# VHH binders against o26223, part 184

Target 1, 191 residues: o26223
Amino acid sequence: MKLLWTSQHIKVTVHIDGKVSKMDVLEAIKTRRSIRKYQDREVPEELIDKILDAAMCGPSAVDERPWHFIVVRNREMLEKIPEVHPYGAMVKDAPVAIIVCCDSSLEKIPGFWVQDCSIASQNILLAAHSLGLGAVWTGVYPLEDRVEGIRRLFSIPEHVIPFSVIPLGYPAENPGTRDLFDPDRIHLEKW

## First folded at step 12 (VHH)

Design w59 (framework vhh_vobarilizumab_d1)
Fold by ESMFold2-Fast, scan of step 12:
Structure w59 (fold): chain B 191 residues (1-191), chain A 121 residues (1-121)
Amino acid sequence: as target 1 above (191 residues)
Amino acid sequence: EVQLVESGGGLVQPGGSLRLSCAASGFTFSDYEMAWYRQAPGKGRELVAGIYSGGYTSYADSVKGRFTISRDNAKNTLYLQMNSLRPEDTAVYYCARGPFKSYIDYSFDYWGQGTLVTVSS
């Protein structure tokens, strides 16, 4: 037997192009898609600030919150990312990218920084989507060549680990949503 | 049409070696992550090794140091070099196409028919 849920819509009002948009949490999660094509249009600083605020609100093991973020808007720097991340070609076409990093000096529980930075990365994707932007998570950690390449490109200290590069912008593509619910992956009471 | 065709499986004695090949067609091979999976009798399918287009590799702990994954983008071919084979390596080995451009929001969407590897008791 399944539980039936009733939900209140949480209204998030975002004034973009003079429009007010509304998206509840479940709708945001279900309709978020990876976006790799962006309009030639700048993303306002206030939206980046909202996204980073959301990124830092994730749960963290023993509240270690090891994340640091680099915001990249410089065109020359964005164009160099594919040189150290061969399949990050879409980053050079984005107006902005966020690099999610882990400061290992903030680590309280060995290894859980990976989950912490994954949560921060997903919150960036969801927040961007809720604000009318598109984004994609491009993998850096645990690919050692990409970690070292990004570290050198952005002068990241040795005790800080670049985890993901997330280009974002106003979407220039509209992929359909997916129905991924698979009840065969749900086990009741025991495996 | 996307096709993945495995070859190189067979019967081998413990301690022996085999090299599996996977011939890919119908897509731009160099743009995709590729992987080898295996399924032993009575068990689920497990990831053996993965390779990104840039050459970075990952391995299951059970095969690390014994198996080597590689790719030849000019020949659209994926390889798995298997050394120091053990009876527990007996399985059907599958070639799989992974995500386009190595993004984390990934799927393995095409699979070969598999090639059987039997390691003598």
Scores: ipSAE 0.000, ipTM 0.164, lowest interface PAE 13.1, mean pLDDT 83

Design w6 (framework vhh_8pnl_2)
Fold by ESMFold2-Fast, scan of step 12:
Structure w6 (fold): chain B 191 residues (1-191), chain A 120 residues (1-120)
Amino acid sequence: as target 1 above (191 residues)
Amino acid sequence: QGQLVESGGGLVQPGGSLRLSCADAGFTFSSYAMAWYRQAPGKERELVARIYSGGSTNYADFVKGRFTISRDNAKSTLYLQMNSLKPEDTAMYYCAARPFHSYIDYDTYWGQGTRVTVSA
């Protein structure tokens, strides 16, 4: 049997600025883009709460859920992030950033916290997009200089590992949709 | 498929020991986090002990130092060694399994249970 590619449309009810909107999950996944330019407009705390709720709903190896989150709105602190993260120049211009961390004391299976925190990071990106915001994942782990720089900047204890820094805000750019489907990467029954 | 079958329950005097077993014939046992739950008369079902696919264990405070959970992946069998049994340990004991690749917060496969009675 061959893979028959059919579109499945699952509509999700989403709150956007107090309004209810419906968005197909596949559309959200396919249209999410990294956003690095933000409007000079604050993100309501209610939207941050919804994003963090979604982040914590991700699957986690043996349900260890090792994630912790730091929400940064302080302008001076946001401006210091590029000093310890070379690819984080856009963070200084974002109204808010979320730092995804792993509490290693919550880890049940060695190494799976990386997958857990990756899932949480992606859920933040998708949730932000679904709420009319833009965001970008800037990598921290496994780059030791960035891990220690972020740790020192935000007084993160030694048993906690900063994983990613995700600036977010209302988008001030609109990159086009990508078509990334490559059937040559799909193998049926065997390699 | 993937039926879990508990055994080893019975009647024992206070201070005695029992070893419970849970056998699986329907799925790859080594890919599952395994647990023992119990339901005492008039109480909700509660976690007794869990063993993850990587070997780490977690115990309820009321059994720490008395019960030991272990697994034999080659035999697809989960064990609960119960020592220093008390009347309060009287319950139906259930085996539960969650796929290691499953990222949900509840167990997906359950056995039918084995009865443990601690009484003179």
Scores: ipSAE 0.000, ipTM 0.110, lowest interface PAE 16.0, mean pLDDT 82

Design w60 (framework vhh_vobarilizumab_d1)
Fold by ESMFold2-Fast, scan of step 12:
Structure w60 (fold): chain B 191 residues (1-191), chain A 121 residues (1-121)
Amino acid sequence: as target 1 above (191 residues)
Amino acid sequence: EVQLVESGGGLVQPGGSLRLSCAASGFTFSDYEMAWYRQAPGKGRELVAGIYSGGYTSYADSVKGRFTISRDNAKNTLYLQMNSLRPEDTAVYYCARGPFTSYISYYFDYWGQGTLVTVSS
């Protein structure tokens, strides 16, 4: 499919030359695994655009939608992330990473931006999985050293808070299936 | 079947040293981030140290400079070298495989049974 999107300054044409994923939502949730090893393959911009569109479709408190995204493809910048994020070692080997940020000036109800950005991050993971990509959520907020390290590295303004760093690419590993259902955690009517 | 088996715990005097081991089986060990957690009586579990497949390491502030996490991918074994032990280090130490890193907590797929470390005179 061919999508034409225009703004006052940017014209984007997206070409889809391939089959759409047939994974349903429940299968995507149950089979998504954290992927930390990636093939040496470019991720098309078209797929990143689809992932970001899905990220912005999440619910937010009072429809505040405080999220902003930084897409990082530059190898030198990806290689610097592990220096400011201890659990981001795999990012240097990814073809691309998405940094989920909160613009605190868009917050309408105190504290709910954390839930909003968590929902956006999860949507990125599920969308990536549904498109045949692998990804992993690496936490930034509320760890002050990580927040400030990522802020300095990517010139993020003081009123914007980096929330998560999500490297993604075509998977070079295939982790086994997990069965996490625990009925003891389900309480009917009362605790 | 994924299995993690810890060993090396025991009683040690303050200032002493212990080396913990975790034998892993049932998965490709070299592909996973591994971690050591601990839980003291009446407290929640806390991350002590983590190591990625590529050798990058992270430590809790309370143990930084005293503990060293390492891995031997040929032997499918994770280690924690604990030096200058303090009474506050008394806890059950757990080996864990694979993280889900979130803004506040760490989630791991599998945990071992734990090994007790007691630091007391």
Scores: ipSAE 0.000, ipTM 0.122, lowest interface PAE 17.4, mean pLDDT 82

Design w61 (framework vhh_vobarilizumab_d1)
Fold by ESMFold2-Fast, scan of step 12:
Structure w61 (fold): chain B 191 residues (1-191), chain A 121 residues (1-121)
Amino acid sequence: as target 1 above (191 residues)
Amino acid sequence: EVQLVESGGGLVQPGGSLRLSCAASGFTFSDYEMAWYRQAPGKGRELVAGIYSGGYTSYADSVKGRFTISRDNAKNTLYLQMNSLRPEDTAVYYCARGPFRSYIDHTFDYWGQGTLVTVSS
């Protein structure tokens, strides 16, 4: 397995036992959908490593990079997430989940860690999609009960803030394409 | 106590082959990325090859196609198969323990003593 960039477009190409999965950046952005149904199939560690590498490559305010990640594969732990995150029921059926966290001690400018962790979360979703996986962003911050619940469940220190829980797996659903372009939201020169 | 012990270095003619081994102890070997670094006389350390716990590998451009990194998790051993050796491959080769990709972020934190590889005609 190797990751390749093509010369014509920025495309992510993965070679797996002679099989090829590819997608250019615009295609990845436009076709990524939230996936909440997963095959009963293990996600290789190598793919998780590629996804986390992509997550850490996002821009952050004054290069503070406040993100930390918890990778959860333990079935018992995944099954407990819906108890502290009511709209995260799909997590129990995923083979793996990534918890995106902010280490507040790394923050250089107050409040921008939310944008930083949002960028990391989106990169996880895009990277997963480009590798043939499905994922969904389930919100934790700024909902106090969910932040506290996830913190207790995963023994997260008080100075670290759980931001999102992202279950991942091979998709067991194929939602249709969305047409989201709205020219009424584009203003030329001035509002 | 974490220990990494390299072996298999030696003198070889250009075009020859060597297989390096690294015996690991004191930690759960299968949970960690492992890597081979080298340091030539008068130069800094450079990454030669890396291997993830699940087997994904990476190589420096200078060795790609000639060297193969592999691991045997049952024996807690890391290998580097070196083929088509060149004089510029002459260096002390170091085994290194890399990051654990789960709940804890680690850097390359433990290194072996190194094993000398000399490629000369």
Scores: ipSAE 0.000, ipTM 0.110, lowest interface PAE 17.7, mean pLDDT 83

Design w62 (framework vhh_vobarilizumab_d1)
Fold by ESMFold2-Fast, scan of step 12:
Structure w62 (fold): chain B 191 residues (1-191), chain A 121 residues (1-121)
Amino acid sequence: as target 1 above (191 residues)
Amino acid sequence: EVQLVESGGGLVQPGGSLRLSCAASGFTFSDYAMAWYRQAPGKGRELVAGIYSGGYTSYADSVKGRFTISRDNAKNTLYLQMNSLRPEDTAVYYCARGPFLSYIGYYFDYWGQGTLVTVSS
C-alpha cells in the first residue's frame, strides 16, 4: 500500500557521539541522492573517520569483514581516475574519494564479499548524507577493465579486489526527493 | 552434466614444485570464473586462487608470489602452478566453478573431488 507523505516537519533529534543531528536513519535513507557536483571545499578528517567507522559497522557473512578502504585526497591521483573509469568524471572535481576494496584472503564464505562491500558502500553514502555531504557510488566490480585499471593506479595487490569508488564533498547541487514506493512489489504471505 | 576433475597432486619435498590441472566439461568453460580451494586436515576450506573469464586473478596472501593460477579456454582446463612449496601447503586441493558473469565474486556452485598435495621431507 502507498502511503501519503504525511508530515513535512518530522525532525528527529539524534545523539551520535555527543552530537545532535536533526536527520534520523529513515529520513537519511529516503532523502539520500547521488551527488556529482561538489563545492571547492575540503572535507575535515573527522568526518571521513566517522564515515569509515559507519562503513565497518555493516553486517558481514560469517563475520568475515573483508573490506579495506583507500582514502584519496591527492588531486593528481583523483584526476587520473576518469582515465581508467569512464563514468568517474566527477571524481576529479571531488575533494576526496574512498575506494572500497575486498581482501580476498579474509574471505570465509565464497562470493559473499560482494554483499559485504555493497553494505559498506551504502553505509558510506548514508553516513556522508547524514553529515551534510554528498557522494555517489561509481561501480568498479564486476567490470574487469575497471578493476584492473583501479588496481594498477593505486598499487592494489592481486589478492585485493577494488569494488567501488565513492567521491565525496559538500554538495553543489540539490536534486530534490524521489517517490519510489511501489506496492506492486510487495506480496503478502506468498507470491 | 557439469564435471570438474582435478589431477597432479602428490608427495613433494619442501621447496619443490607441483602443477595441478582441472579438466572441465558440461558447460561453456570460457564464460565462468574458476578457482582453487584447499582444505588442510582439521581445517575449513580456504580460497587459494581465483581467475575470471577475462583473466583477472586473485590470490590468498599465504600463496602470493609462489602460486600462479591460469586457464586454457581452448582445452577447458584450469591450472595451478605451485612453487616453493611449504609443509603448511599440505591439503586436498579442489577445483571450483563460479556463476556466469561472476556478479557475486568467487561464489561457486560446482566442485571437483579434490587432489591431495603432501609437502614433507
Scores: ipSAE 0.000, ipTM 0.106, lowest interface PAE 17.7, mean pLDDT 82

Design w63 (framework vhh_vobarilizumab_d1)
Fold by ESMFold2-Fast, scan of step 12:
Structure w63 (fold): chain B 191 residues (1-191), chain A 121 residues (1-121)
Amino acid sequence: as target 1 above (191 residues)
Amino acid sequence: EVQLVESGGGLVQPGGSLRLSCAASGFDFSKYEMAWYRQAPGKGRELVAGIYSGGYTSYADSVKGRFTISRDNAKNTLYLQMNSLRPEDTAVYYCARGPFYSYISYYFDYWGQGTLVTVSS
């Protein structure tokens, strides 16, 4: 157990094993890290439901909300993902993965589905972190070989585009906090 | 400036061994995924082996059990130990910096100049 004070002088309790986590939004954003090593523990369906609810709460262009999600728990299917996704090796060791997809039939504005699905993917990462889980976004779109590989593996229809594969579980690593603030990337009034 | 410099390539007989090294500079090496890719004449680049910042490794099926990827974060150096080499392993081998967040393709990685490995009797 670790005790932290926030900018609002709010007492926050964090449990590293993921049992209880009380973080404000800024803390969650700043402390979320990509997690690629997972405990041999099942993630309860209730937590997956909360994560997917959060994923669907993102803003989307003209409120098109084109996202669909595939939840993969089957070990044989998880073990096949690295065959079609070279950076997905950690997926076979995760208890569950979420595949974020775009249903192109729901698209109202050409091209904005990429931003929509990116927002959904980030919300999955933040929600997982807030619930004491670890996750990592592994990219699928716009790489045609990965898109087609994932499509074939999960029987995804032609009008649906697999966007990302996000393995998640209870973290078995703690990479620590990053200091990423770079004032050289901030321009006042003009470039 | 990001720099990746490969070394250790050469001519080797089938069944032999080679160790490739990649000296990295211009970034915090310990925080990045690193990979070895190869390109044989007339073929595209293929991933040979990858290693995550935390040390987790992955291998192409063609080299699994024969090649070992490793890293020395104190020396900013990536290694590929190649054992039981075959003529089909002949290629230019490239060191690549993987994306920090894993969601970006190896197509956007920084690449070294390559080192030639020739397996021939």
Scores: ipSAE 0.000, ipTM 0.127, lowest interface PAE 17.2, mean pLDDT 82

Design w64 (framework vhh_vobarilizumab_d1)
Fold by ESMFold2-Fast, scan of step 12:
Structure w64 (fold): chain B 191 residues (1-191), chain A 121 residues (1-121)
Amino acid sequence: as target 1 above (191 residues)
Amino acid sequence: EVQLVESGGGLVQPGGSLRLSCAASGFTFSEYEMAWYRQAPGKGRELVAGIYSGGYTSYADSVKGRFTISRDNAKNTLYLQMNSLRPEDTAVYYCARGPKTSWIDYYFDYWGQGTLVTVSS
């Protein structure tokens, strides 16, 4: 079997306003980048609804679907996130952020909520990108200081665990694409 | 018109076994998560075991390794095989219908009449 490895030149159709259109799934996965600089421009509620719908479509261990989401648009609240999350400085500059949470009362199989919330977080990033937005996953769990800081800031109950904070908006940066394919990490038949 | 009818309860000695059945009607059984709950005298309901439409199972720590939940979608029947029974397992056991595929339906909405399991010497 011949494996054709090409540097994938990802070509995107761009409108006059700089928006990306008609991105297929593989293109979305390959061109998604962490975006930390946002335009001073509101994200329509309809786009947030589409992103959250996509987040909830992820696979979940024994269909436990333990995820809950907090949508934060309030400027004062966004400005307080960096006080409890050192690597979340960009959140205060975003027009909106989504906090992905696990309701532990919905957990049916121990420990898989982390995978469930990771899948939901990745779906948020991909959906945002496909809709012409930029986003970045800022880690909360398993860092106890960040978990408790975010819980207090957003009045999250003790049985609910904040997992990630994902600021998003229209991108104000273009980091370009990456060629991450490494054939040395692929083993055929056995290690 | 959703109905859940349990059977198979009874008196057993410690270390004994029982098999509970739940006959379901009035809905497309194969599409729903199903569960067994129990309620001991004077206590609240406790989730014992769950089985999802895809066949995955979950168990309370107190029964893990001793109880087995299963389903027969062709017969619209839910089962609970209870082995190595303890006096603490004495309770009324209830069959319950859980969520369908939709993420909005994450609670148990229909319950059977219950079947009594008594574990005593």
Scores: ipSAE 0.000, ipTM 0.107, lowest interface PAE 16.9, mean pLDDT 82

Design w65 (framework vhh_gefurulimab)
Fold by ESMFold2-Fast, scan of step 12:
Structure w65 (fold): chain B 191 residues (1-191), chain A 120 residues (1-120)
Amino acid sequence: as target 1 above (191 residues)
Amino acid sequence: EVQLVESGGGLVKPGGSLRLSCAASGFTFSNYDAAWFRQAPGKEREFVSRITWGGSTDYADSVKGRFTISRDNAKNSLYLQMNSLRAEDTAVYYCAKAPYKSYIDYFDYWGQGTLVTVSS
């Protein structure tokens, strides 16, 4: 049968004495790295739900919110992704991947769906990192062969455009953080 | 900004004891694994001890039974109690933190170090 997944209201019991750890937003942004090696450990569905909730919280041009998501846990399907995405070899080894898609029928302003899906993709990466997971954005759009390959593999309709494939899991590598601040790229009042 | 500041280093005689402290700021210390590393002149950096955000500890074979790592989340502090010190313990000691609730052997922020010299 087909995988049925929909966002649902999660009933949360709050314990005042319960200690909930939270990552600072700036810390999450500065320490997030692309992770391509994963532990052989399943990611709980509750964490995927939290990540997708965060993905849908991004700003969208004229509030079109054209994004749709496919959650892939089937190992056979994950193993086929590198066949249509040459630089997606790590997806085969991930316990789960999220495919970010654009439903072009929801597009209100031509071309802005790319920014919308980029925002959703980045929110997935940040949310995963904040929950102790690692992830990497593998590009699909605008490479026509990858778009059509992913569409065919996952039975995606013609009016829907696969944008990115994001494998995620518990990290099995730790690349160092980067100091990327460059004041020469900041211009005051004029170029 | 994330900061880790070590203190407590100094000169001590063989067989003596020393307590190192690491003050953490700019992040919620209780959410992170923390560790001590050391580097002697002319040697690579060596793992000494780790304490998880859950309180589990691990030690290098060279220090097991002599050193004790601990944390005080209310004070945002990490400690290393060093007993039965030997000349080969002479090194700069570094405090390090792992990424948020990480399950992996990587440390993303480091202190500037504190020198421990064991000699007569």
Scores: ipSAE 0.000, ipTM 0.088, lowest interface PAE 21.5, mean pLDDT 83

Design w66 (framework vhh_gefurulimab)
Fold by ESMFold2-Fast, scan of step 12:
Parts: sequence; structure tokens; C-alpha cells
Structure w66 (fold): chain B 191 residues (1-191), chain A 120 residues (1-120)
Amino acid sequence: as target 1 above (191 residues)
Amino acid sequence: EVQLVESGGGLVKPGGSLRLSCAASGFTFSNYDAAWFRQAPGKEREFVSRITWGGSTDYADSVKGRFTISRDNAKNSLYLQMNSLRAEDTAVYYCAKAPYTSYISYFDYWGQGTLVTVSS
């Protein structure tokens, strides 16, 4: 992973001899969609490892990096998530879910852990998409009933805050393209 | 009080190696970018290498491939491993700190430096 932060990284990611990857970063951002229907197909551990590596590469306030991750593959545990998360019904049908958590003991600047965990969650979604998987961010924090439900279900200690539950798998749906660019939201030099 | 104290300088022959150390105290070292600068006799102070609070490194073209900057946050220390030393590397070396954010950077010199002399 440390190799991702070397000068070597740029050369490795550069397209050589005019060859291009199927999806560059801008394309991944523009084409990522929330996926809630999954194939009955296991996700290899190698892909989960790549996704978690990407999750930890996000910027973090004062480099506090407070995120921890729970990887859930157990079918019985996945089936219990909708009991504590009403809008997480799709999680029971996913082959795997990642729970993004904040370890509050690692927080160096109050409140920025929310941004940190949001960045990690978005990186999970983008990395999954780039690897041919589909995923969706289901919100936990700041809804206290969901926070406490997930904490109890997964034996999460009191100083750790569950932030999001992200089911993922090979997509069984293909949401259409969206054009979201709105120039009325761009102001030049002044409001 | 805030301090950065350099050490490890000395006399070395061309092609030799030295490791410089910088001991930080009085502030949370891990929250800061850190850098090495040098000043040779009769010349302006020049940038040598930087390491961000996040671990990213940058080097002056004159030292790239020969020098390696590193940090040990548990020991509040900054290091510069200097290999393949040349006569033109002769200078007083200073360590410096910058704010813990990459948006706006500036460097403060807190020590008197450590002298490196490369001579046959």
C-alpha cells in the first residue's frame, strides 16, 4: 500500500502507448450509481482488500484517520441488519457488507470524523464501481436508533460510532445515465 | 517552548553517507509538515526535502535519488539519509516545520543547524 504514495505510483497509473483503462477516475465518478440488487455470487476477498485499501487513502483532518471497518459475510448477521436499519432491506440480499466506524479515541479535532468517515465511505463506493461491483451507502449516523442498533448487533464498543453500512456485490441492475451538471449552482468570483 | 534541534553533521569524503536527525519538542510533531533546508557559504538558503504530515515526500532536483527524508512521530524526530555525497552538498543543514494542513504552508527555523562538510 505504501507504494501508492511513491513517485512510482504515477508511472504505474499512467496509460502507456495510448492504451486506456476501461474506467478512469472522472468516468468512475460520473457513472457510479447506488446498486441495491446483487447477483447470487460471492465477492473475492482480494477485491474487498483493494476496496478497504482505497477507503483508507482518503484525506483526513489533521491525519487523524479515525475509521475502522467491519466486514460482514455471515448470512444470519446480514439478515438482521434490516431489523435495526429500516432502509437497509437490500443488505440481507448482498453477499457482503462493510460497516464504516469511527474510533472516537483517534479523533484529534472535534467533529471532523464525520467528514473523514464520509470520505472513506465514498472511496468504498468508487473503488467497488471501478472493480465491477455495485454498492450503496445506507446511512447510520446521525440517527441514534440506527447507531445503537448496529452497535449492539455487532458488539461495537461505546467509544466507536458506526457511521454507514455499505452492502456490495456484483450488480443485478443497471440504472440509467443521469446528467446532473447544473451551471446555476456555479458563481464566478462572487455569490 | 517550541524547539527543533539538528544533529548528525560532520566531515565526510565524496561518495560517503551521513544521517541527520532533528529532535522536535514543545509541539505535536505529527501534525506538521517538516522539511530540510541548507545554506552553503556565500549562497542563499535552499530547499532540500519535505515530508508532509501525511507522509508524502518531495525533493530538490539536486538531491533526488541520493537523499531520503523520513519521520518517526513516536520519537518526535525527522531524519535525512544522505548518500553519494558531493562537494557541493557542503552546507549548514536546518530542519523546519509547517502547519499541519497542506493548503497553506510556511517554514520556521528553530535550530542553529548542523554543519556537513564533504571534502577529500
Scores: ipSAE 0.000, ipTM 0.070, lowest interface PAE 21.6, mean pLDDT 82

Design w67 (framework vhh_gefurulimab)
Fold by ESMFold2-Fast, scan of step 12:
Structure w67 (fold): chain B 191 residues (1-191), chain A 120 residues (1-120)
Amino acid sequence: as target 1 above (191 residues)
Amino acid sequence: EVQLVESGGGLVKPGGSLRLSCAASGFTFSDYDAAWFRQAPGKEREFVSRITWGGSTDYADSVKGRFTISRDNAKNSLYLQMNSLRAEDTAVYYCAKAPYRSYIDYFDYWGQGTLVTVSS
């Protein structure tokens, strides 16, 4: 991967399977969509490594970096996720999923691990999008039944909290765009 | 005021078809993820099908190939076309919507349900 910067917006040149693509950071943020349909196509381990590297580059409170990741490619395990995550049916159809976890023993300031793991989850979504993949964040924490179900399914220790399950793959859908800018939510100088 | 009202349930013979409708007020389905769930007598509520804001669809394995979820923006309605019905499809069917831009796959509003009975 080669990183090329401009003073007005950030452009990244990424080598993907011998090809070069460029995406403005603002474009990546504005065009990323939740993808729930995937091609029956393997995601190379090199791309997963790049995504996880990006996930760990997020800011964290007092640099605690409490995140751990489980990469799930096993078809049998992916097919069991909907049993403990009622609205995660699409996960079993994905070629791979990443489970974002917080190791509570790494927490330095109470409560901020939620923001830390949220940042890691969003970076996974943006990195996947920039690499030509689609992904969706399916929520685990703070829903007690989902937390416990995922913990049992993946033998996660009690001091580690599963935060999100993110299935990903090459997209088999194009959900289009949304115009989400709302000036009524912007207050100048005072509420 | 958000309201979801289901209709179209009834008695049907095995192999038959029904189309369920869910009429919305207080929001527009085109801006939200929406889903159908069902609850059979003495069982837990289970997921049936979802349609996302972007139009992608997902189905429970038990209904794949037999049921089709869709929406009509002009009528602000969600539909479930049910074909090749089986006795095990007998349940109360519920329409649900997710919060705007939900990050937790949570459904915040539900209809009252419509009964589907598949019996000879």
Scores: ipSAE 0.000, ipTM 0.202, lowest interface PAE 13.7, mean pLDDT 84

Design w68 (framework vhh_gefurulimab)
Fold by ESMFold2-Fast, scan of step 12:
Structure w68 (fold): chain B 191 residues (1-191), chain A 120 residues (1-120)
Amino acid sequence: as target 1 above (191 residues)
Amino acid sequence: EVQLVESGGGLVKPGGSLRLSCAASGFTFSDYDAAWFRQAPGKEREFVSRITWGGSTDYADSVKGRFTISRDNAKNSLYLQMNSLRAEDTAVYYCAKAPYLSYIGYFDYWGQGTLVTVSS
């Protein structure tokens, strides 16, 4: 892996390139879609670094920040993911994937690592979208067969739990957007 | 630059019909909600009709049953078919674009307007 892993290096890269998202946060949230088809085009290391920086900026229970990330660009390794994740076929076709993991040794309050890693996963999806990339969250935890399959494939230690596999790339599809606002799900002052 | 250009306004007698057009450029029209508003002299801007990027339509009570909003994404165009026109429909009509994928929200870009005069 040749990506810059320090926030200082990421900040220098952002400043030098002048590549800041022009999309408002609300716009990014409303327009993000799961993307499962990717162009045959590599994602620059600088964009992955920005995405990982964003992933680590999420809130976590008691500031435990239990997340670790594996960046997979190796074609052979990407091609093996569908063997242990039955519905991860799109990962094979992506130029890169990020595996979100929980280091249980960093957990300060039992069970909240699931929420922490969910937040990190969503931040990856939003950051990718804001940078012109497409991504999709493929579930690993809590499916024990997928957890153990991914652990074995990537030599993940027993105290670390693989949570999600997120392939990403330049989108080769536009599924459109959705009208998801439902006022019947909003209750004022009481249920 | 994002541009919205209205056309089709003019003088029409009560009971008559007009079709307004709005030509959109500088953005992917199919991804945006669009609307028609109108403003008569000395009055606040009034909502007339909206069409979502998905094709759902809404109308102000004052025009419901008389006006029809439609879009042609291949032509980057928005239309307002106005039937059974009344003197009180006299106004400058504005085409408006919502922010990207705004389902419930304000309109961030406006055309220059086209005058509709309904006279007896």
Scores: ipSAE 0.000, ipTM 0.079, lowest interface PAE 20.2, mean pLDDT 83

